# VH-VL binders against q80uz0r647to840: the designs that were tried, part 9

Target 1, 194 residues: q80uz0r647to840
Amino acid sequence: RALVIAQELLSSEKAYVQMLQHLSLDFHGAVLRALENVEQEGREPLAQEELRQGLRELPAICDLHQGILESLEQRLGDCGEGQPQVADIFLAREQEFEHHAAHILQFDRYLGLLAESCLLSPRLATTVREFEQSSQGGGQSMKHRMLRVVQRLFQYQVLLTDYLNNLCPDSAEYDNTQSALTLISKVTDRANES

## First folded at step 1 (VH-VL)

Design v11 (framework fv_rovalpituzumab)
Fold by ESMFold2-Fast, scan of step 1:
Structure v11 (fold): chain C 194 residues (1-194), chain A 121 residues (1-121), chain B 107 residues (1-107)
Amino acid sequence: as target 1 above (194 residues)
Amino acid sequence: QVQLVQSGAEVKKPGASVKVSCKASGYTFTSYAMNWVRQAPGQGLEWMGWINTNTGNPTYADDFKGRVTMTTDTSTSTAYMELRSLRSDDTAVYYCARDFTYIPEWGFDYWGQGTLVTVSS
Amino acid sequence: EIVMTQSPATLSVSPGERATLSCKASQSVSSNVVWYQQKPGQAPRLLIYGASTRATGIPARFSGSGSGTEFTLTISSLQSEDFAVYYCQQYNNWPLTFGQGTKLEIK
């Protein structure tokens, strides 16, 4: 039944958004404050500027998935026990997904810049370590948090494929779900090669 | 099918150490964090700490720091919790519990069956 | 540490009735609350995470609500298998802390 799979998509999206909120709102802000202190000590401005720009992707990723979550909550609340309509939620966000895929390629570089900045600033290193070991950071490295973004895209593929297989082939939702799967697959392939 | 199978019950004297094992199957071991939680007879749940199964890095609750060591063996998909300098008030059922996501989000979707550790003179 | 306080300690209700269980945090935990069910001799079972999201396989009669410091677990149309101890847990701050539990029992 397609509704049960759509409800799984909603439930997993809510958990994912909560993790992204901790990463985006708490970690990003703390790192930026630590970088300001390092910069005032006459550190290299170029590396810090590029790192700062890379971390700006975290709020955008959070905003994208918050929007998906809110749309899923509304659609599944409105349909009751009827046929869900969720595929266009993803299609409406094609440009945002493409933007994320492009920037994942840069995250290995940004992680390298973060690691190098930590060697120069004990405060930044402490901040990163504490967030990685806290409930807010989940004990995972920044690299694993980026892998989580790629893993969420893979989870979308799995869930949307199961969803598709439980839809009437003649329905508009079936066609839209095929389009959504094509989009997510394309984004996932690009991210996996980064 | 996800399963967490723990080692059998132990009876220890005060001052001894106990090492409880938790063997995971049915999923990729390193993709989920492992937590340890205990429950004294007739009492509630107490979180002891967790281990990042991918990195091997543990984090312990303050009440257990200095007495507990958490480790993993990825070749056997097994997590271990060793508690030292046992006291009578360490008598409890000890559980391993899997975090419900790859990145720990602190909800535990699968639990071991529990290991009763009795500390008596 | 954040103290999680559950009330009542014991709730006596009849099958088919609605049960509402309370969980209060000593400071804001946002929506980062999990609910578990534990039956005698068994490990806990995940019911709700993120204060309101039902875990996979959990019947629709279980629902969670709340944010900040006040949370509730509601079980509509109680069935015989629902009589158990229920625990809330916060994951907003280290260390992770559990409530003391609410025992749901037959009148």
Scores: ipSAE 0.000, ipTM 0.433, lowest interface PAE 14.4, mean pLDDT 80

Design v2 (framework fv_rovalpituzumab)
Fold by ESMFold2-Fast, scan of step 1:
Parts: structure tokens; sequence; C-alpha cells
Structure v2 (fold): chain C 194 residues (1-194), chain A 120 residues (1-120), chain B 107 residues (1-107)
């Protein structure tokens, strides 16, 4: 049932990319404009600058995951019984994961910076509210959306481990999946040391 | 002194429109969102929507979409709520209330209320 | 639309006693709940936001607790001026929704 697990990876990646696109295209631009008008009284605007820099990474992170999604769709588009091949999709993007690791795993901290920035900018606070309430049918908080960026890497570990356990040990896909798990684990471990 | 002062009571016939004003003073108008809440006699509170005073963008509750328009005039620090196609069950006290970043979702300052009576 | 349900509809207590008011959400609202007090002929008054944070000027006898779907407002030693209607409100999702209110009456 390796194929079923690979299909779960695809469906969850699609949902994740949709969230990242909304966050990157709609929220990011509005927040950057709001931050341009922040007034500071006797404080260095360090939280705003660090938050601004972190949010500017969102389009590149979105591009990374959009590429993964498109590759997964292509590989799994041919239905039927057979061994899927998806691990090399992650291995091909090792440099991108390494470049974005610090920003991806700092999104929990960016939540604190966002909260601090809202205390200094009523305009920013209003913008955050608008996007948090964009969906009336159960809408997601900005905290929930940003934490999903961190949690996706841990979800990859779970899904790829389950996938590995359902592959033939003699296959190239088994070896490639072990390598992909090693990559994702190294990325997450590096962030925990920061 | 932070204050929201609303326009006076109105009596309207079914099918008419009413426009309630809410004048803010004692704070920076564009730093706070403005919400509108109504209360029918002897009933609870019902949220109608809010307006971003900085951008002018309103968001309406579904029950009022198509019948309500919220606007602001930054030069006079005044918010407006217009309700159209009035019915007898629109008889209520209408409140404006401000919302701030550090008390998100909380309405800390309220107008005194405007009674709108809809009767034949 | 998230439905907020308050109980009881009416609570009869004596001055000096403890009053506990309940508010239940039809789905999780995290800690995003606000409490208001309303006296006849007056606009509502903000008491508590974020489920447990007292608003400026609100006496220490008022406290809020809860998260997810179950919330409580407690008044530890009732004063005569505390007899009023109390409303809870969620701000987790649009539309913002209020409970139907709990009337606090002198027994």
Amino acid sequence: as target 1 above (194 residues)
Amino acid sequence: QVQLVQSGAEVKKPGASVKVSCKASGYTFTSYAMNWVRQAPGQGLEWMGWINTYTGNPTYADDFKGRVTMTTDTSTSTAYMELRSLRSDDTAVYYCAREYYDSWGAFDIWGQGTLVTVSS
Amino acid sequence: EIVMTQSPATLSVSPGERATLSCKASQSVSSNVVWYQQKPGQAPRLLIYGASTRATGIPARFSGSGSGTEFTLTISSLQSEDFAVYYCQQYNNWPYTFGQGTKLEIK
C-alpha cells in the first residue's frame, strides 16, 4: 500500500500549497504595506524588520512546495498497480530545503514578532484580522497557518517513514526514500539547534 | 476623553432606508476598526459587520449582505451604517463599537446607541 | 456560523455570594472569547477578552476561564451593581457571534 501513502502525500501537499499561496500572495503583500507605516517610539524597529525579512521568504518557500506538488502530480497521475517513485523529488530539492530551513523553522518565532508588531501598528493588527477571518466556515488563525509551515517538515518525516515501510527493501525507491528521510531529518535537526 | 457619539432616534416605514452616524473623538480614528452591533427590544446582541477605518473596506455578516453599507469619513472621524429595505423586525437599538489590536475581538468603547423603529 | 450558548438563562444569587456563568461554543474558538456586562438602557461594557484577560478598570472579583468550547465567567463576591445581563462573544471566526445572555438577579 505504498501507492496509497504516496497519494496521501500528494493530497496533503496540495492542501498545504493552497494555504501557502493564500499566505504568500494575499497576506504577505498587505502586511508589508502595513509595516511601511509603523510608528516607533524610542524603540529600534527590530521586530518589524525581522518579520519583514521572514515574510519575504514566503514566495520562495511557496515555489519550493509548488514544485514538489507538480512533480507528485506528474508521478502519481498514471494510476494502476505498481511501485511509485517519489523520493527523488525531495532529493532534487536538497539545496532549496537547506536554504529555507532557518526561515521555515523560525515561523513559530515569527508569530511572536507578528504579535509584537501588531502592538506597535493598529494598521497591521487590522490587516491580520482581515486575513484571519477571510473564511467564515471555520476560518484559520494566522498562528495556525504559520505553524503549518513548521509542521509540514515533520509531516514529511511521518509520511515518508510509513511509505518506506511499505516498499520492497531491494528497490531503488527504498534506498532513495531512506536518503530523503535523512535529508528532512538533518534540516529539522539543524533548526532545533538554532 | 475617548467617545463615540451616535445620531438620534429614527422612525421609518417598511421599505425605507436609515443611515446612522457614529462620531469618534479623543483618539486616532484610523487606528481602530469600527463594528456595528444591533439589539432588538428584549433580545440579545447581533453583529452586523465591521469597517477598516484605515482602508475603508467593510465586511458584512451574511444576514445583512445586500441591505447594509458601512462607510467612513476620515476628515470628520465619523462612521456610517446604512440599512435598506427596512422591515418591522429591523426595529432595534444600533450600536457602533471600536476594536483595537491589543484587545482583538473586544469592543472597548461603544456609542450610546440609536433606536430605529420600523412601523406602519 | 458558530453558535454561542449561555447557561443558565437566569441566575438568582444573593449579594456577597459567588456567581458562575457558562458559555459554550458549537465548535472550538481557542481562547477567543469576550465577556460583556449590560445594564438596562446602557450600552454593553467590556469585562474580559481572550477568555481570561480583564479589561482596564474592571474589578478583580471578575475572572474568566476556559478554552476550546467551554468558557466561564466568575464573580467572586457579588456587589449590588453587578446585577445585570452578561453576554459572551466569540471572535475566532466571522461572523462574530454572541450568546443569548444570562440575567443575574437578586435572590
Scores: ipSAE 0.005, ipTM 0.477, lowest interface PAE 11.6, mean pLDDT 82

Design v3 (framework fv_rovalpituzumab)
Fold by ESMFold2-Fast, scan of step 1:
Structure v3 (fold): chain C 194 residues (1-194), chain A 121 residues (1-121), chain B 107 residues (1-107)
Amino acid sequence: as target 1 above (194 residues)
Amino acid sequence: QVQLVQSGAEVKKPGASVKVSCKASGYTFTSYAMNWVRQAPGQGLEWMGWINTNTGNPTYADDFKGRVTMTTDTSTSTAYMELRSLRSDDTAVYYCARGLRYFDWLPFDYWGQGTLVTVSS
Amino acid sequence: EIVMTQSPATLSVSPGERATLSCKASQSVSSNVVWYQQKPGQAPRLLIYGASTRATGIPARFSGSGSGTEFTLTISSLQSEDFAVYYCQQYNNWPLTFGQGTKLEIK
């Protein structure tokens, strides 16, 4: 059962990384181009600096999760039908998780600024709508996909708890999984500090 | 068209057990978790726990640990919730609700119609 | 656990008016808040998730806003069918917790 849960962790990480890449490379680029066109048309630079800064940490977050994905693929490929060992993948990245906790709140701020800016700029609203309707957008709202960045930490908590419940309490993996859960919970709490 | 259909109302004596079923249709059963939520008459919603329909692994809220069991039958796309050692304060409508999908976080997007469980002497 | 507090307990308004319902979390839940509508004798219905994203099939008169600890649900032009109990829920921290509900009733 533990292996099945670990495979769910892998498959959800693949989907998450794909979404992060769409946000980082496709959507953010489209927003930046729309902002440049507004400036070239001589319009007021409304919240443009805030919008430019809103996703600046996204490439580093993409790198973190790309690394987790690659490690999960390697570990689950190597274990075959045996007992998976995945908790240390998270523990090895403790500093990266802690570094990004403060920046995850940028996504909430970005969503608010993006919504306000779309009300004031028909061109930006059109760019967001067109991206959402494209194949790269997958038909989901940008707000839904942006919220997934914050929610991934919660999803790790759910997945790792389910995983923990299917491990031998005497195993090193059990202890490491408890440590990973503690790390993820701590990062989630810091990311959501008032 | 997603649909969750629950078993009918039950009347139980204190100390008895009740098992409520929730039959899912219109989607891949194992792709979503199944949650159980209850509501006492005139009261708010209380989350009881959830079950991973792919693994069969349940997670229970602390207030229900030790007297609730959640299971699934993947062949019939049915989830079950059994509550033991019933007390009069367990009188409530019990709901199943689909949610907590790992890579597409979805809160409780579809709910069963509810099952009234009355515990009386 | 996160405590979700809704206010007011009961809101009396007339059809065609605007209603604003409040939900406060005991600590930050980011934007991970859901709103449900429950009509008498029915199961709850998903209205809003991620604090402000309308679920499929939900009329445009329903809107959600907020982040962190303070959230609001606004119904811009009340229809007779909107008189119901509304619940908020956080899905940021384990365990999942609901507010106690706000009853929207006709004057």
Scores: ipSAE 0.000, ipTM 0.516, lowest interface PAE 11.9, mean pLDDT 82

Design v4 (framework fv_rovalpituzumab)
Fold by ESMFold2-Fast, scan of step 1:
Structure v4 (fold): chain C 194 residues (1-194), chain A 119 residues (1-119), chain B 107 residues (1-107)
Amino acid sequence: as target 1 above (194 residues)
Amino acid sequence: QVQLVQSGAEVKKPGASVKVSCKASGYTFTNYAMNWVRQAPGQGLEWMGWINTYTGNPTYADDFKGRVTMTTDTSTSTAYMELRSLRSDDTAVYYCARVGYSYGWFDPWGQGTLVTVSS
Amino acid sequence: EIVMTQSPATLSVSPGERATLSCKASQSVSSNVVWYQQKPGQAPRLLIYGASTRATGIPARFSGSGSGTEFTLTISSLQSEDFAVYYCQQYNDWPLTFGQGTKLEIK
């Protein structure tokens, strides 16, 4: 059973990373290009600089989850039908998760800056709308996509709790999973405060 | 292990089109974007664009917009790059390259496909 | 677009010596710079990403440093297989842009 839950963690991580890649690769580049035209029209540079800084954090979030996905693929591939060991994947990334929580607190401000920039730039507004319309799963808003980041942390809590409940209580993996769950709960609580 | 294998060298006349393939193996194809980069003889590297392998959405560099089409076939883990209206200055080695963790660096690279455009 | 400028165009050094290659961005790219090595007839090889992180399998003699607009690649004890062309690339802003390359050759 523990293996089935670990496989669910992997499959859901794959879907999540695919969404982050679409956001980082297709949307981020297009938005930065649209912002270049706005600068050439002589608009205020400070809001554009802050927005650029906020959007640059998307690759870092993608990097974190891409690494988790690759580690999950390796660990589950290597264990075969044996007991999986996945808790260390999260524990090894404690600093990144703590940084991620701090960054999420600023995302509402960056989303507000994006909305304000769209009011001032028809090209940027068109880019955002086109991205929302062309994404898989229909026309989801940018706020809905960012909510998936917070939801992924909640999914980790649920999956890790189910995983823990199906492990031998005296195993090293049980202890490590408790530590990983504590880390994710802490990060989720901080992210929710924003 | 992780590998990108490209199609063989092509010789084309000006005005023709060329389609280069890049077959991926050793990883989940849709987890990584595929980039295309070219290099004219004795010159530096020039980025042409990328394609999101999960969505099939391409993004092209301005210098190639209107002449290039990037596609994928997920069932065969293969990426394609078609360049139309070939000119003599399109003579180059064309590389496919997988994006790393961020969308910014490339590893691995395909072995390259030499496309020669001459009359 | 961000312009990446490498210097020198050619660096002549002897085996066992230290080589330092420079890369400058026309505007800040934070730490989002990557270095590649290319030997004749071969595809580029990833060396360093994030300005200073060595890729898997890259010898410790290769190190990267810098942030903002100025970056360096250092090879501490040059070996015969290190004579190649080196490219820097930024991934801070779209479009992705490469430097023109530095050729490292034997004196």
Scores: ipSAE 0.000, ipTM 0.504, lowest interface PAE 12.6, mean pLDDT 81

Design v5 (framework fv_rovalpituzumab)
Fold by ESMFold2-Fast, scan of step 1:
Structure v5 (fold): chain C 194 residues (1-194), chain A 120 residues (1-120), chain B 107 residues (1-107)
Amino acid sequence: as target 1 above (194 residues)
Amino acid sequence: QVQLVQSGAEVKKPGASVKVSCKASGYTFTSYAMNWVRQAPGQGLEWMGWINTNTGNPTYADDFKGRVTMTTDTSTSTAYMELRSLRSDDTAVYYCARDRGYYYEGMDVWGQGTLVTVSS
Amino acid sequence: EIVMTQSPATLSVSPGERATLSCKASQSVSSNVVWYQQKPGQAPRLLIYYASTRATGIPARFSGSGSGTEFTLTISSLQSEDFAVYYCQQYNNWPRTFGQGTKLEIK
């Protein structure tokens, strides 16, 4: 049973990383291209540099989860029909999760900067609207897309709790999974504090 | 003009490694992901992996995990693909290709291809 | 991984006729399918993205349709330059996967 839950963690991580790659590369890249075209048209919005700085945090979050995905693929591929060992994948990334939490607390500011930049650039406004209306974006706002990263932390808690309940209580993996759950809970709580 | 220029043809022996380069020009390198696709003689296209040029983080197809490394040098707008432990069936033309943009867009700019021949 | 299956392997048609190429996914890929054209000795050329959107510079005789698991590329009033190999590719799930190709040849 524990292996089945670990495989669900992997499958859902693949889907989540795809969404983050679209936000980190496709959306961020499209925004940068729109800003470049505005400069070529001879009108550069003053607020755009601060927006560029805010968006720099997205690659770090993407890299964190891409690393988790790669580690999960390797561990579960090597495991075969055996007992999975996945909890230390999360524990090894404690500092990166803390950075993730810090970024989420600032997303309202970044959305405000994006809105201001859109007022000065019809091309940027079109790019944001097209992204929000895409099927991958689910027709949802950028605020909803950012909130999805917090939702992934809640999903980790659900999946890791289910995983823990199907492990032998005196195993090393049981202890490591409890530690991973503590980490994820701390990060989730930090994201909601101010 | 927007273009991708790849390094020249390589002849390698089984067990060797090859590193192909792809130099981008005419656009902002870090705004587009770079794909690597290969094609064995007379065969179809095979996707090897993709690298986020903004973060430098690659994603590899399962058949190549453990043997391939994709990297970028942002200062020279160059992407690299290294394939290790070469076999005769790795003989192929290797292409780099830029993602067209965000969501639902394919690979719109392709390098000319690099023929890698693996023979003893 | 998602398997993309193209049919037929080879399609023989005369200039001026209509060609219909099929591409099927082993599971739903929404509309995240692209079509490429490849001529001998050349890199692939992007034709259609998002299942039905023509790439810049692609003639109106090329059209794509479909969603979910079944996709079609249609070429109306075939021209001599259209005889090539055509590949479909899904972008919905990692890894990205190509179909095996359909060779369009002169009857």
Scores: ipSAE 0.000, ipTM 0.441, lowest interface PAE 15.5, mean pLDDT 80

Design v6 (framework fv_rovalpituzumab)
Fold by ESMFold2-Fast, scan of step 1:
Structure v6 (fold): chain C 194 residues (1-194), chain A 119 residues (1-119), chain B 107 residues (1-107)
Amino acid sequence: as target 1 above (194 residues)
Amino acid sequence: QVQLVQSGAEVKKPGASVKVSCKASGYTFTDYAMNWVRQAPGQGLEWMGWINTYTGEPTYADDFKGRVTMTTDTSTSTAYMELRSLRSDDTAVYYCARLYWEDYYFDYWGQGTLVTVSS
Amino acid sequence: EIVMTQSPATLSVSPGERATLSCKASQSVSSNVVWYQQKPGQAPRLLIYGASTRATGIPARFSGSGSGTEFTLTISSLQSEDFAVYYCQQYNNWPLTFGQGTKLEIK
């Protein structure tokens, strides 16, 4: 069952990275263009600079998860039907997780700032609606897409716990998975405090 | 030439409702949000809320929630503000004002509608 | 909500002189401040936005400055047409809030 859970981790990571790429490359760019279209420099409109700053973190978060995805694809491809070794993929990225976790958990707050900005800007609200109604938006609201950014860390905890429970306690992978879970839990707790 | 033309003065009794209109011309109505600001005699300006003219979604200031309704008719480029359960301290000139969303200033104002609430 | 406080409530000056009007925010509003002029029986008129940018058609004698919590509107070489009430407004936070106004009157 361990392999099945590791394959679920890979499949869900692939879907998550695809969503992050669409959010980062398409929606983020459109929102930034709408927010930046002013005739004069030196302006700092209501809450929009904080929203812009938060959204600028998306490419780095995307890069983190793209790396995890590529590592998962290689590891699960290389092991075939054997015992998977995936926990060290997370351990190798401890500093990146520590760096980005605070921003990841603030996406619920960024959603509130986006809603506030849409009330101020019919143009921005139109941009958001048009993206949601496009084929890339798939009919899902931006609320659902942005909340997935927050939810992924909690999904890691669930998946890695299920994975751990299906490993031999005497294995190196069991020990590494416990360490990975400790890392993800620490990162999630620290980000919630920040 | 941008113009915002409001409906005429109203006299109402306490407990009644009033609905003020603001007809826009000279620009694309849905490109700008419409705000409502009132001014009691001899007093300053008080923001009441705004409406997104593209979506029709209103946002109200806390002091007016439950008593105010803002709507638009895109086919006539007209915004409306209805204030219910009128009190004597609602006596004021009511303005519609166009919000420039990139700069958040009111660039054009209606001429104002005097609403007098007296028994 | 952010409270905007204007001072003085009334400023008496002679034509040709310089007037300086102050506006203070209860917390930082960056440079997100607008100034309006209102004459009796008329709607307010946009003067300055972004603390220091003159709106189209506004004479050069009007200038704005400030950032954070303290803002100033300066009118140099006062003309008779400049005697009016002036309001500041912040747009850094919802709800939008106005100062109580400064009345500029002939001495």
Scores: ipSAE 0.000, ipTM 0.433, lowest interface PAE 15.6, mean pLDDT 80

Design v7 (framework fv_rovalpituzumab)
Fold by ESMFold2-Fast, scan of step 1:
Structure v7 (fold): chain C 194 residues (1-194), chain A 119 residues (1-119), chain B 107 residues (1-107)
Amino acid sequence: as target 1 above (194 residues)
Amino acid sequence: QVQLVQSGAEVKKPGASVKVSCKASGYTFTSYGMNWVRQAPGQGLEWMGWINTYTGNPTYADDFKGRVTMTTDTSTSTAYMELRSLRSDDTAVYYCARKSYWGTPFDYWGQGTLVTVSS
Amino acid sequence: EIVMTQSPATLSVSPGERATLSCKASQSVSSYVVWYQQKPGQAPRLLIYGASTRATGIPARFSGSGSGTEFTLTISSLQSEDFAVYYCQQYNKWPLTFGQGTKLEIK
C-alpha cells in the first residue's frame, strides 16, 4: 500500500510541476513586463508592487518542486516492489521550504492583488486573459492555478500522513516521514504566526 | 524569429577545457530552459544537462558531473557550457537546444559547435 | 536511465513509399516521446512531440503513434527531402535519453 501512495505522490507532483512551470515561467515574465510598463508611467498602485514581489518567488518555488519530482522519479524507479524511501527528499530541502514558506502561503492574497491590478491595467488584464486562453490541460483561471500553489502543501500533509500510516513503525522511513510531516507542518504554521 | 547562435569551432589538447556559448534571440530568454546535447562523429545524440535560465540552476547528466559547468548571462541572453579535462573521446559537435518549462521538448537548436581534441 | 531502442538501424526505401520507424523504451514513458529529423551537417529538427502531435510546419505525411513503451513514426509518402537520420527521445524522466537513431536511405 505504501508504494501505491508514494506513486500517487509522484504522479500528483508531476502534474503540479507542469502547472507551476507554466504559471511561473511562461506567465511570470509577461506579467512582470506589463507591470514595469505601468510603473514607468507613474500610475502603479501599491497592490501591483506586492503582486510583483510575490511573482518573483515563483521560479525558485518551481525549482524546489522540479527537484522533488526528479528525486521521486529516481527513488521510485529504484525500489521495485520494495518499501519506498521518499521522506528524505523533503528533508533534504528543509531550508528551501523555510525560505519559500511566506510566499507559498500568501498566494491566496496574491489572487486578490492580481484581480485588483487587472481592473487598473488593461495591459495586465489582456496578458492574464491570453495566458488563461493558452493554458495547458484546459482553460483554468489564474485564480485556480495560484490556489494550487497553496493547496500543494496541504496535499503533502494528506499524502505523507496516509503514507506514514502504511509504513512499518520500526523502519527508518517511518521516522523520516514523521520528520517530513513536521517540516511541512512547520512551514504551514509560519504563515499563521503574527 | 527564434535563433540560437553558437560560438565557432575549437581545437583543444587533451587535459584542456573548452567553453561553448549559445546566444538566444527572438524570444524571452528566461521563459525557456537551455539544454546541452553532444554528438560524436558518426554517433547518436547524448544529453549532457540543462540550466533553468531564470534561476541559473543547472542539472547535469551523471556521466558529466564533475567535468561540466553550465551558466547563463541573462543581460546578453547567452548560455555557456564549459567542459573540463578534455579527452580525445570528447571530440563531438556540441548543441544547445531550448526547452519549454511546460514539458514540451527541444523545439529550437543551435547550429552546433565542433570541438576537436587532439595532440 | 531509461534506454530508448530504435529499429531498424537502417531502412532502405524508395520515394513515394511508406516508412515505419520503431522506438522502444525500457520503462513506461507514457506519451512523453519526441521524434527529431537530422540531415548531414545540420542540427536536429523537431517533428513530433507527445508521441503523436506534429510540430509547427511539419508536413501531414509525418505521423506518430504509441504509448507506454512502444512508439512508431510513420512517413506515408516519402519525398526526396525525407532521407535523413531520425531520433526518438523520452522526456518523461530525467535524464533525458535518446534512441541510437534510424537512418532512412534511398533504395
Scores: ipSAE 0.000, ipTM 0.440, lowest interface PAE 17.2, mean pLDDT 80

